# Ledger of designs, part 1: VH-VL binders against o27767

All scores and structures are predictions.

Target 1, 219 residues: o27767
Amino acid sequence: MEKKYPRILFRKRLKDLRKDMEEVSQKTLKTHKLAVDLLMEYDEEKKEKVIKNSRAIDDMVFNLERKAISLIAAEQPVAGDLRFIEACIKVGSHLKRIGYLAANIAEAAEKLKDEEIPRRPLEDLKHMSDFVQMMLSKGIYAFLDQNMEMARELRHDDDKVDDLFDQTLEHVTRSMFEDKESISYLVNLLFIARFLERVGDRAVSIADRTIFMITCEKP
Positions, changes and structure headers below are counted from each chain's first letter, unless a header gives other numbers; antibody chains are not in Kabat numbers.
F, E and O are the ipSAE of ESMFold2-Fast, ESMFold2 and OpenDDE, as the mean of both directions, binder to target and target to binder. V2 is 0.75 times the mean of E and O plus 0.25 times the DockQ between their complexes.
[cut] stands for letters that were removed.

## First folded at step 1 (VH-VL)

Design c07 (framework fv_cixutumumab)
Fold by ESMFold2-Fast, scan of step 1:
Structure c07 (fold): chain C 219 residues (1-219), chain A 119 residues (1-119), chain B 108 residues (1-108)
Amino acid sequence: as target 1 above (219 residues)
Amino acid sequence: EVQLVQSGAEVKKPGSSVKVSCKASGGTFNSYAISWVRQAPGQGLEWMGGIIPIFGTPNYAQKFQGRVTITADKSTSTAYMELSSLRSEDTAVYYCARHDEYGSGMDVWGKGTTVTVSS
Amino acid sequence: SSELTQDPAVSVALGQTVRITCQGDSLRSYYATWYQQKPGQAPILVIYGENNRPSGIPDRFSGSSSGNTASLTITGAQAEDEADYYCNSRDSSGDHWVFGGGTKLTVL
């Protein structure tokens, strides 16, 4: 019924694409939280699940991109729909990278599993993690709900992540100087802080893509 | 600038339920965590649970699992705490509090809602 | 199941220094936050993180911690500092909050 109901079929395919975005977004959020939780309580099975989820996210994004490109080729979308489909491709790429960062966090957490981590650096990472999880959720929901006000907030949030990273670096470095034997494992806290900062960057990129999709202007 | 406005005092009978509201105004974004904390007369502070409105999933203290329900309405910036199967020991002042942006502390508190369970 | 323990009462002479302590295993992993509560009022956040004060909190208030113990120090106590003080921290999971039993500070 393509020629009789072409717009209904196209709208259904756009709805399916949005559903795919929701599913990969939820898996990405859960995988990120699972990876960070390994810092507090390491568990080999949870680490394996993070790695497996990272691969699944990669596959989901690959399939989503193929679906989006096929939809553009087949349907000649009007400008607004074309911008949404393109945004799905770009956002999917960021979700895939966030999945990879979760795997990196899990691997760094494994290297810390048998060590006593100083309270200050660990709490700094917990604060940074909570804030980055908030940013990631805001970026994703801003995109899914096309909420431009929420998307604009991410730009201001990025400065706070940089401050949290600097605080973490300061406290980790002080702990290293107080106990030089800790350097071999505490460096992994700095890697985790850097990975969290990169997740924050990806959240900002998702928000920027949302703003561009709605306004056609740089954020 | 941001403030939390709680619903008025309640008097309830044992076995009933109570639902307390907490409306955020002035600069509150739905990404901040909201906690519910109670205090029985002459007793200390007790955390019941919390919610981040944008996530929608509540988190409860073990003691209150099965009796407390925390929800949030993002459109009205209002959080709710419902406590069921009320007993006399549930008589307390119930506070809502918003955590700071880092989640490190509860920087804004409502004035409290007195819930009395009697007779 | 990580509980925070505080002494129920402490006293200090006007202008002197007092230290209120909080003890619990979760403090090895997480910072304590401190709240001041006066009769009939909601709590007020006094210290968060290692030693951070919200705007409006006097500089005589400071926080510190070592091992499983956190401390709130009031240097040069004033009459208006008479209140109940509560420590608060995350449990081992990082997902739940736990309050100490509270310490009643009397300024003599």
Scores: ipSAE 0.005, ipTM 0.488, lowest interface PAE 13.2, mean pLDDT 84

Design m03 (framework fv_romlusevimab)
Fold by ESMFold2-Fast, scan of step 1:
Structure m03 (fold): chain C 219 residues (1-219), chain A 118 residues (1-118), chain B 108 residues (1-108)
Amino acid sequence: as target 1 above (219 residues)
Amino acid sequence: QVQLVQSGSELKKPGASVKVSCKASGYTFTNYAMNWVRQAPGQGLEWMGWINTNTGNPTYAQGFTGRFVFSLDTSVSTASLQISSLKAEDTAVYYCARGPEYYGMDVWGQGTTVTVSS
Amino acid sequence: SYVLTQPPSVSVAPGKTARITCGGNNIGSKSVHWYQQKPGQAPVLVIYYDSDRPSGIPERFSGSNSGNTATLTISGVEAGDEADYYCQVWDSSSDHYVFGGGTKLTVL
């Protein structure tokens, strides 16, 4: 009767879900970059844009999740399609959380805007920031392209971000010891380092979902 | 059976306020975003913004911040647009439209004509 | 500042094929929707996601989208197809829906 039209629509809806993932991914990457840029050059309008984008990402993920759940309920997809839809739900959740972390980074950057941050901790944070940004891009594109080899690299990247965090903590601690009046504001630099570490964790989770989606096994 | 029904036309003086309502029926109100679109006489369609019907979070297009407010009454499946400090340039047909996904608008209200004249 | 460019008007004889273009930078990476608006009426979605037709829209309506140009194609044009046609995309960089300026299709 009308069965051909629903099957055709289902395939097009899966394509649309992929386009939704691409759109929210791009906004998440841009928002993260804006937030970390605030560490180097604070700007109130950029901070406001990060906060606004964080809310927009949440809205996009809400719509994406409802669409995905509706597809599962209406179509009872075969295992491969079901795994893709489930991966979109899980990855969307991670993108939403990365958006919130960008807002947290922006708020912490504002608290540092008028402070003279010691050179070594700042250089450590910048190095960690650059690495996490690369890592986030890698995780997202591994998912979008279903690139298994790229996804597997994220575990090694996670080890490096942990090392960079430890180095940042050591140098911040030394600076605090040398100038105890700096403790109040340098705590915000540690919060930013922790938020960057959490972004890295989310990138690994996105990669893990990609591996599970393709192999059907826990990474 | 899915439809959006808007409130009737309005004739207002400059400086007044107007509230246009859009009542949804035939679907779960919170499953779709509600968009607002304006069309000035003889002009094209202009997107004003949208509101997330689940969270109540509005997003306004550049040029529609300040005097324009989107709101919801989820208990009666109604979205509303309020325009304050009306100007002659606000004379237009205002449409609400359901977004089944981020970028498609598959169900439209019939439009509400707002005329601002002295 | 993303903009969509449409020709202001297109004329076509009955039974021929009309093509309405929608130009935008790298528009092929976006999903394009097309709306038909007749005088005094609300817009009607005629194509969504580049090339999909809503239920009830005749097969003579089709769409394509690649590179910098999306196209709405109406084959076997009928007098009843005379209307204004608008293209629309979601621009993720500005977090805005964007409409083209509209194209008046005249059937003569």
Scores: ipSAE 0.007, ipTM 0.447, lowest interface PAE 13.5, mean pLDDT 85

Design m12 (framework fv_romlusevimab)
Fold by ESMFold2-Fast, scan of step 1:
Structure m12 (fold): chain C 219 residues (1-219), chain A 119 residues (1-119), chain B 108 residues (1-108)
Amino acid sequence: as target 1 above (219 residues)
Amino acid sequence: QVQLVQSGSELKKPGASVKVSCKASGYTFTSYDMNWVRQAPGQGLEWMGWINTNTGNPTYAQGFTGRFVFSLDTSVSTASLQISSLKAEDTAVYYCARGQYRYYYMDVWGQGTTVTVSS
Amino acid sequence: SYVLTQPPSVSVAPGKTARITCGGNNIGSESVHWYQQKPGQAPVLVIYDDSDRPSGIPERFSGSNSGNTATLTISGVEAGDEADYYCQVWDSGSDHVVFGGGTKLTVL
């Protein structure tokens, strides 16, 4: 009887942790979208918001980690609950890094704001951005919903990101060769493409963590 | 306090089997996963896999799936590693180590069990 | 498969600073843990999560991790620090713990 109350409190704290994960995840998704939108229409106020959100995500992840560790210490959870809490810590770390990448994308976008970007490289980057945004959403919701089928798709998605990156690299370098004055600013398109590739990598890591949390096996 | 105590050294002939045990004390056994790590003479640390102490589900690294079995007896807070059809290359020190919840580092290690396979 | 590269040996004079590196592709994005192993003994965790020190580990031990290199730093090296040192990460892509090859620290 007396042992039921500690279990009830543990369930409530676990729900709080899940709510924190949902809030950090949503802020990360919105921040990433805001950053990539700057590529199409730059806005100084929106860039500042991306930078502030990146810092806020870092703080939220730090607090979430402290809460998770406290929960483990206070409640001595069984291995299944321990894996979920561990997954929250690991996924939180990936969300924090995605926030950093959003800030990097925003800074690179600022360097392109007054330049006439060649049509084909810009279209390539747009396609890559759309695909990576889809992957990030898929990875995050696979974790939040514990959807293993969705999580397993991410590794195949990552192969497509590599193809899109290579295509972007080829068209950017072709544009640089045709107009050498463009090299000074087009290098920022390559930085953005690399940052997008890294976001895709983080989405795969989140999906892999989800598979491991559920099965205790390799994805 | 928190400790892992492993069974004593074993000397076996090729083709025999061996069971290494790892008894935990000082903490809630089912709250932490148990890792197995091998170290051949003069070699580095090689991760073999782990077992979920709450569910009993094992995960094996590549190269350790056929002859190696991780098991538990939660009533006595003990994890075990069984190696069947022993080969000379199985000669090594085998460690159990408690897995932490964050990034899977191992904070508590058993003293190691030497398994020697020779004719 | 993820690979961690360590120098096979490092020599340092007593009282000086030893630096042991652990190289890995984008390892700065992973959490790196370090173990000390003395002859005939089990490994001992000396650094976890890049830079955190377990209770009982001297302040002389510190860690860092950025880019493609993680580093274990031992200041004011003592003879008792002679050991093999291993770095370790959790590779979420393969769902495996990965150890570096180990570095033998010699204090001469």
Scores: ipSAE 0.000, ipTM 0.405, lowest interface PAE 18.1, mean pLDDT 85

Design p01 (framework fv_prolgolimab)
Fold by ESMFold2-Fast, scan of step 1:
Structure p01 (fold): chain C 219 residues (1-219), chain A 120 residues (1-120), chain B 106 residues (1-106)
Amino acid sequence: as target 1 above (219 residues)
Amino acid sequence: QVQLVQSGGGLVQPGGSLRLSCAASGFTFSSYAMYWVRQVPGKGLEWVSAISGSGGSTYYADSVKGRFAISRVNAKNTMYLQMNSLRAEDTAVYYCAKDYYGSGSYFDYWGQGTLVTVSS
Amino acid sequence: QPVLTQPLSVSVALGQTARITCGGNNIGSKNVHWYQQKPGQAPVLVIYRDSNRPSGIPERFSGSNSGNTATLTISRAQAGDEADYYCQVWDSSTVVFGTGTKLTVL
């Protein structure tokens, strides 16, 4: 009798898990983009799609976690494979929370839809949203492609998000000073900036998990 | 529209130096990793170097490590490849290439290419 | 660094289906991307992450990736499809290109 590890079937299951990660990642990226697009052109149908996608992402992550835990229990994976499966669980949790943040952004955008927003704060927010969208994509694909070098870049990107947030806050405050009636709705623009900052934080967390998965070391 | 415009290149003797430039437009340059890929005329593609969006991380193929230096100036939307101690086997068309969308692993846009000939 | 093996050349009749393979150990666990290069021109991305098409690439181009072989499929081949094709993966911290395949349309 020979001691056998059923690696062929296990490798297929790992590929299926990787495919599940790709699918939930794609949905998360698309949902985030839909939410930030609402800032430039509000659309009720797109807002409803963001809310539905947020719930679907939550369900996908829940199913993915069950699959990952089952795979660990059934197959006793070697250290590298175990780290990948564990990373899928951790990254899935971040993707779920990014989905929630997309819903929060969409809700805040709805409160701005009928307002005449000052140009400067809106341009700042658009700049910040473009940058955060890039960070999110970078963090997710660093994980999917197991690209440690790309993952290391995210911490420097996070410093820029903080600077963009501070700039947005300054220009919003100046607009509020110049037009007191704007305070009631510009507070929602600040909420969106805060949610974007939180998305950036989640992108960094995904990158950190990628680094740990590959090196077994804290970044 | 995304554009990558290359300059530099030419004929250089073995042991010489040359600097290539790649000027980018149409996207947020600092948010994307950039790459150099070379191709000996009539042969296949070979990766040479990569630089992160911030410029904080650089990567090199073993064949050029210690001789080539990649850099970028984000304020000018330009990436460079400084090539030192050039050898006959470095003769190739050099392409700059843009990371797709934070993937760090595939290229959606390429420059037109710059021929580098190392010959005595 | 791993080696991605492609056939040196593939011939296809006009209107028929061409299949270009990219072989690598456990390549099915990696994302494979495909580039088309015509003489004197820079490469053009035609398939990314195994099976996805960039904007502007016709539906005749498709991809698959399983086990030790990734495949680029070009259905209803046209004269304009004649080019060199390269597969590419990210492996560890290195970009790896396939050996390249010249597609000839007869």
Scores: ipSAE 0.006, ipTM 0.478, lowest interface PAE 11.5, mean pLDDT 85

## First folded at step 5 (VH-VL; framework fv_cixutumumab)

Design s12
Fold by ESMFold2-Fast, scan of step 5:
Structure s12 (fold): chain C 219 residues (1-219), chain A 119 residues (1-119), chain B 108 residues (1-108)
Amino acid sequence: as target 1 above (219 residues)
Amino acid sequence: EVQLVQSGAEVKKPGSSVKVSCKASGGTFSDYAISWVRQAPGQGLEWMGGIIPIYGTANYAQKFQGRVTITADKSTSTAYMELSSLRSEDTAVYYCARGRYYPSYFDYWGKGTTVTVSS
Amino acid sequence: SSELTQDPAVSVALGQTVRITCQGDSLRSYYATWYQQKPGQAPILVIYGENNRPSGIPDRFSGSSSGNTASLTITGAQAEDEADYYCNSRDTSGNHVVFGGGTKLTVL
């Protein structure tokens, strides 16, 4: 049997927290991917899995936050460890909200499943979706790897998401004017674009937390 | 479900380059990182580097920095490892491996590609 | 030399318990993973995240971690467990992967 001592126990708890961050991060990435896949090919079972995963992420983040707060209270960590634990709390909050956004995307996708979406808005949404998925992956791995250079790139990536959203809005508006019967369902495409933009914002926030954790300075 | 299928054995001359491929089949290629690990005859495992296909970002072990290039092509679900300025010491089996929680651990491995460097 | 240290060889009698160890400063911050490699084959994952066992790995395999040391335990060793065992983890920076030198297990 291994014998444990107070200093060793604290380090084990930090390792457990890091492992928890890795696990919730992976589930969040997978859940977001499942949700955006529904935009191209709707699948009721996949939608149900997104909803279930969103709830699971919420539970995982709740437990992770409890562990982090207990570590701070019980161990009174030194500056570097405290910054890591605080980053886990902040990033966990963002991962939870990304899980909720995945559920919102899945619900909006269901409202579009039987509609013939005009080509240009659909291509814009697909392009935006691909870019946001890349940003989310980049932000999460920047945090997990403590890769500051990767984290810094996220700020510029967000500007492109805003541009893609504006393009999508223009093409959706044009399609609505050309076919007013499309208005009832195309508003759901705009909601999805907005949810994707919010996921992008969360990825940037994760990157900002990473920069702060490493440098102790405002991003 | 998931398989990593590697390219065939290579025999190369000193000073040349070799490019090994690793095609992921089954599952979602973009969801996971791909790493390259080599093993010289009778020796242990040595991590060379890895890539996150979605982002295209590669990390390299210090020993191989400047001599190895790892890339990914999402359209074909294929990762590549190119090693330049080959020496006899580069004779090894080269494995690709899928990293879950990149690069914390490797849950699926290719069967390996033998690279022999000889005159 | 490796950042993670393993003994090159260990022996165990059939049906007995063996412990293989992996030591390094990065193990204070990151869990070790363990791989089994048989001659002519690619490694397979046997333990990750301290003591998680993938589906298909016998329950006689377990892991533990304390301080800068990680251990793989095989309780009731079988003949087919004879293999090389490697640990890996992240380096102290968290950006790179490092492997231990490997331990050759002989089942007597």
Scores: ipSAE 0.013, ipTM 0.584, lowest interface PAE 8.7, mean pLDDT 85

Design s32
Fold by ESMFold2-Fast, scan of step 5:
Structure s32 (fold): chain C 219 residues (1-219), chain A 120 residues (1-120), chain B 108 residues (1-108)
Amino acid sequence: as target 1 above (219 residues)
Amino acid sequence: EVQLVQSGAEVKKPGSSVKVSCKASGGTFSDYAISWVRQAPGQGLEWMGGIIPIYGTANYAQKFQGRVTITADKSTSTAYMELSSLRSEDTAVYYCARGRYYPSYTFDYWGKGTTVTVSS
Amino acid sequence: SSELTQDPAVSVALGQTVRITCQGDSLRSYYATWYQQKPGQAPILVIYGENNRPSGIPDRFSGSSSGNTASLTITGAQAEDEADYYCNSRDTSGNHVVFGGGTKLTVL
């Protein structure tokens, strides 16, 4: 017969898992911001910190996944707890990949450090970066706070990222046309724009996972 | 230094509304949530709601749903709390507080408080 | 229920250890955060998460939790520790913040 009272140890392990999610989420947000800051003002120490943080996030997600799988195997959680643990595994995977994207952004920023970037492409990238930072924070906050309204907004936000990317591509292409010798380094700016778009996609995925966890809606 | 600077004391009549401001300085305004917490004389702390300035979405405690509105202006790094249909029991010190996401209900910096007195 | 319950008052002798408790169903899912408030002042964060202290908070403050109960422990209480202590956490839905009723600590 099923017991009415959940095991105390299981509840404590769920709280620890939630705490781990909050810790890795915050490190991911800070690492993304640090990587984006390199685009505006390159700094070797900041780049090293981004690379180090990316590895730390990977380790944190690895440990979190092991903890989550152990909970499922040992404790046979009820439906709601199982959905939460599953969401932690899926969201953790996205946070890890966002950490990798931060490292990619940092490496591309290093390739641009000695170049004078034309004003319009740089402003476009800054606007896209600001918007993607907002989306990432929103997606993570939606998950941590279990805020379904916030999660649902991210699909509309994704359309704006696509528009900003297209505008960036147009202005970069124009700058390349005006100065063909800029092509060799402006390609890296387009790679950064693509990495930012991918971060936006991950934010939407986190939001979608949050909606599924709360409502059991199929993707 | 991170500072939250609140507007001055208010005296209001029953049935009116009050709007309190909280200006953030030092650090990135958009990186953190801003919550409003009140404390009636001799009573405990009570969470009213919060906002994440980046997207302007506010969340309210059930007790205040429908009569509290929390907003933020990113250009001035200022959060606002407006409470309508004031009653004598709304007499309290109203605090703004910065929430860090670790956990999100951790309030690491607080404003000094705004006294709101509701009297005839 | 999502309400957090604290005893309204507790006392401790100077240099002794005191434990302030916070109890509620939401604490099974979320860790409590602790604040100190002195008369006429805004609250100050003293413990968050598992047992983390912000910079400037003495190491005599520590946190622990078990089941639906969270505790703030002050080891070797000092006169300046006399204050009101509040716990907070998320409610059971995870969407709202709730505070305990507060505990007045008197240092004898």
Scores: ipSAE 0.211, ipTM 0.694, lowest interface PAE 5.0, mean pLDDT 86

Design s35
Fold by ESMFold2-Fast, scan of step 5:
Structure s35 (fold): chain C 219 residues (1-219), chain A 120 residues (1-120), chain B 108 residues (1-108)
Amino acid sequence: as target 1 above (219 residues)
Amino acid sequence: EVQLVQSGAEVKKPGSSVKVSCKASGGTFSDYAISWVRQAPGQGLEWMGGIIPIYGTANYAQKFQGRVTITADKSTSTAYMELSSLRSEDTAVYYCARGRYYPYSTFDYWGKGTTVTVSS
Amino acid sequence: SSELTQDPAVSVALGQTVRITCQGDSLRSYYATWYQQKPGQAPILVIYGENNRPSGIPDRFSGSSSGNTASLTITGAQAEDEADYYCNSRDTSGNHVVFGGGTKLTVL
């Protein structure tokens, strides 16, 4: 029944998979931005939305993976189509993890909402946050566009994130030493910095998968 | 309500450049792509390129590569399209349109269009 | 466009069903989006994805796809449906947006 017109049905399922990937990508970008915004201005309703979105992303990725695996098993795709389906599975896994990281950022931001954070560590975190948000957007759209040039840029971007993380760590530890009572809450700022670094890593992984999908070669 | 407000009509001489603006209000400027689509008198729609403001990188149709530059100013929620080396064939209505992804297949809101006339 | 092909004109009697088609190799991989344009106006979105309607678009508009072809169907055409209809999608590389040449619908 389902295979009455196999070629037509297969192409339709690939289009559906592409559409699913676009939808989960957009939700992931919005959720990350919402979580990051909590660092600048905490809002309980926004935090709840981040948590709900994280669960929704998990559900979307689960369904997408099942569709992809079913498509591979049922249709025996040719090399190019197989690489696209495989890329969707791997990128989906990264998007799910980015959703989890957004929830972690939101929870850490809540722990900081009533604290007076030293200005330099907060400034560092803001700069790192802005840069990582740019990287995530770039990585996702490089994949959706199949844009090799954009994907290649992310490796250089990741070096900058690592530098920003190291700078944040240095300034946070100095603040802790100057005010021992700040240690209890500044550790949450370090957790946020680490979560941002992990989002950056995921963006690079998405870009690498894009390069592999297009070139069939290790990035 | 989402609105895209475009700059006014332009009359240009052959060989000159034109820069058209598109200001977004309502909704989130940085989260959406802005594309430029033109339409010559009595002709169909033609995609020129687009930009996602958050990362500042534009993508162009091959026909316009090297002649068109698309930029965005996040502080004013305004996208720009500059077309150089104008010819009479560039006489058209130029639309900005909002897309959800990049590159775009879905344009959910459109500006009213900017008429550009190239004449000697 | 050479990448997406539409018939330049089609006619339908008031209250009858009409199908406007868009054809191209990229439609095997990407869904078409459909726009309505009336004289002197900017286009408006009528169908996106395979068969999604934005708020405000009547339910007589529907979309479908099969192979390299996408179709916009208007069931029970009304006088106000008289307009140019454009499809668009991504090109085969996925990197660019391409439009069909447009179909002028005349409601008789």
Scores: ipSAE 0.007, ipTM 0.546, lowest interface PAE 8.9, mean pLDDT 85

Design s36
Fold by ESMFold2-Fast, scan of step 5:
Structure s36 (fold): chain C 219 residues (1-219), chain A 119 residues (1-119), chain B 108 residues (1-108)
Amino acid sequence: as target 1 above (219 residues)
Amino acid sequence: EVQLVQSGAEVKKPGSSVKVSCKASGGTFSDYAISWVRQAPGQGLEWMGGIIPIYGTANYAQKFQGRVTITADKSTSTAYMELSSLRSEDTAVYYCARGRYYPGYFDYWGKGTTVTVSS
Amino acid sequence: SSELTQDPAVSVALGQTVRITCQGDSLRSYYATWYQQKPGQAPILVIYGENNRPSGIPDRFSGSSSGNTASLTITGAQAEDEADYYCNSRDTSGNHVVFGGGTKLTVL
């Protein structure tokens, strides 16, 4: 009769946890992109998919956290394995929040669907969206690959997001001043810019968690 | 739908450089890693490096560090691999391949570009 | 150096089961991916994430792993399965891709 050896089973559970992290990460990246795409071309079906994906991400993260906690409780992992499991819990929490932010972006985009958005604020949002998507991808892959150099770069990227947000705020404000009737819908553009900035913050947090996992030092 | 279309065969002199291109179509170029994998005649597959176009940073296998440069042009959905200081041992078929979990597994492959290094 | 080891060749009789193995320390942390390559062709993905099949890959192909070893199993081998099979995974750092040396499968 074949018996499973505890250490072999533990290694398999760690590999499964890593695979779960890869899957929830990919779903989060796809969901974020679907949400920002709604700004260029609103589509009710895509919005519904974003909302559905946000809930699925929440469920995936819940299951992942239960697996991680079970591993810690049952196996008394050595320091490196423990740091990895703890990082999965914290990164999972950030991925869940990014999923919620995607839903918020989609809802704000729906409020803009019937409006003629001024060219400059729209272009600013596009540039900010592109940059934030790059940061999110970079932070997630830094974690998945345990790439400390890539993770360290994200702090510098955050400064650029702040600059892009300020630029967007300036151009939106100018558009509001030039056409006061636009105020009622352009505030939703500012909400989207803020949600994008918060996604950037989550990407930096993922990178910081990666640095801590590798170095054991507070970022 | 998704295809990776590579540039044509090259014949190069020792000491020169070669630049191979890989144009992605039918899918989202920026959302996936693009890797370069070579295969010398009668030999196995060897990973050279890869890039995730959206963040722009490339990773290289240690054997090729200093000799290989992988770049991406998002506007044309094209990835490039440049290999310098060519030797006869660099004679191989060079494949580009799309990754889903960078640098992990490759779900679509180009048909390969033959590079021959001869005097 | 090669971080993933495969036997160079294996044979199987038509309709029988064959197991191709890939061994390396990184497989303790990362699942292996398997590719099939026929002469003059690019590799095609057969198994990823331990035991997932892409669309179009027959269900006779399956994957498994234990410890530092990953296996590709072909149950009921067919003539068209004759090919080279490669495993790959990440290296121990997780930052780079490594391939096994490949296994030539001959279907008798």
Scores: ipSAE 0.077, ipTM 0.658, lowest interface PAE 6.1, mean pLDDT 86

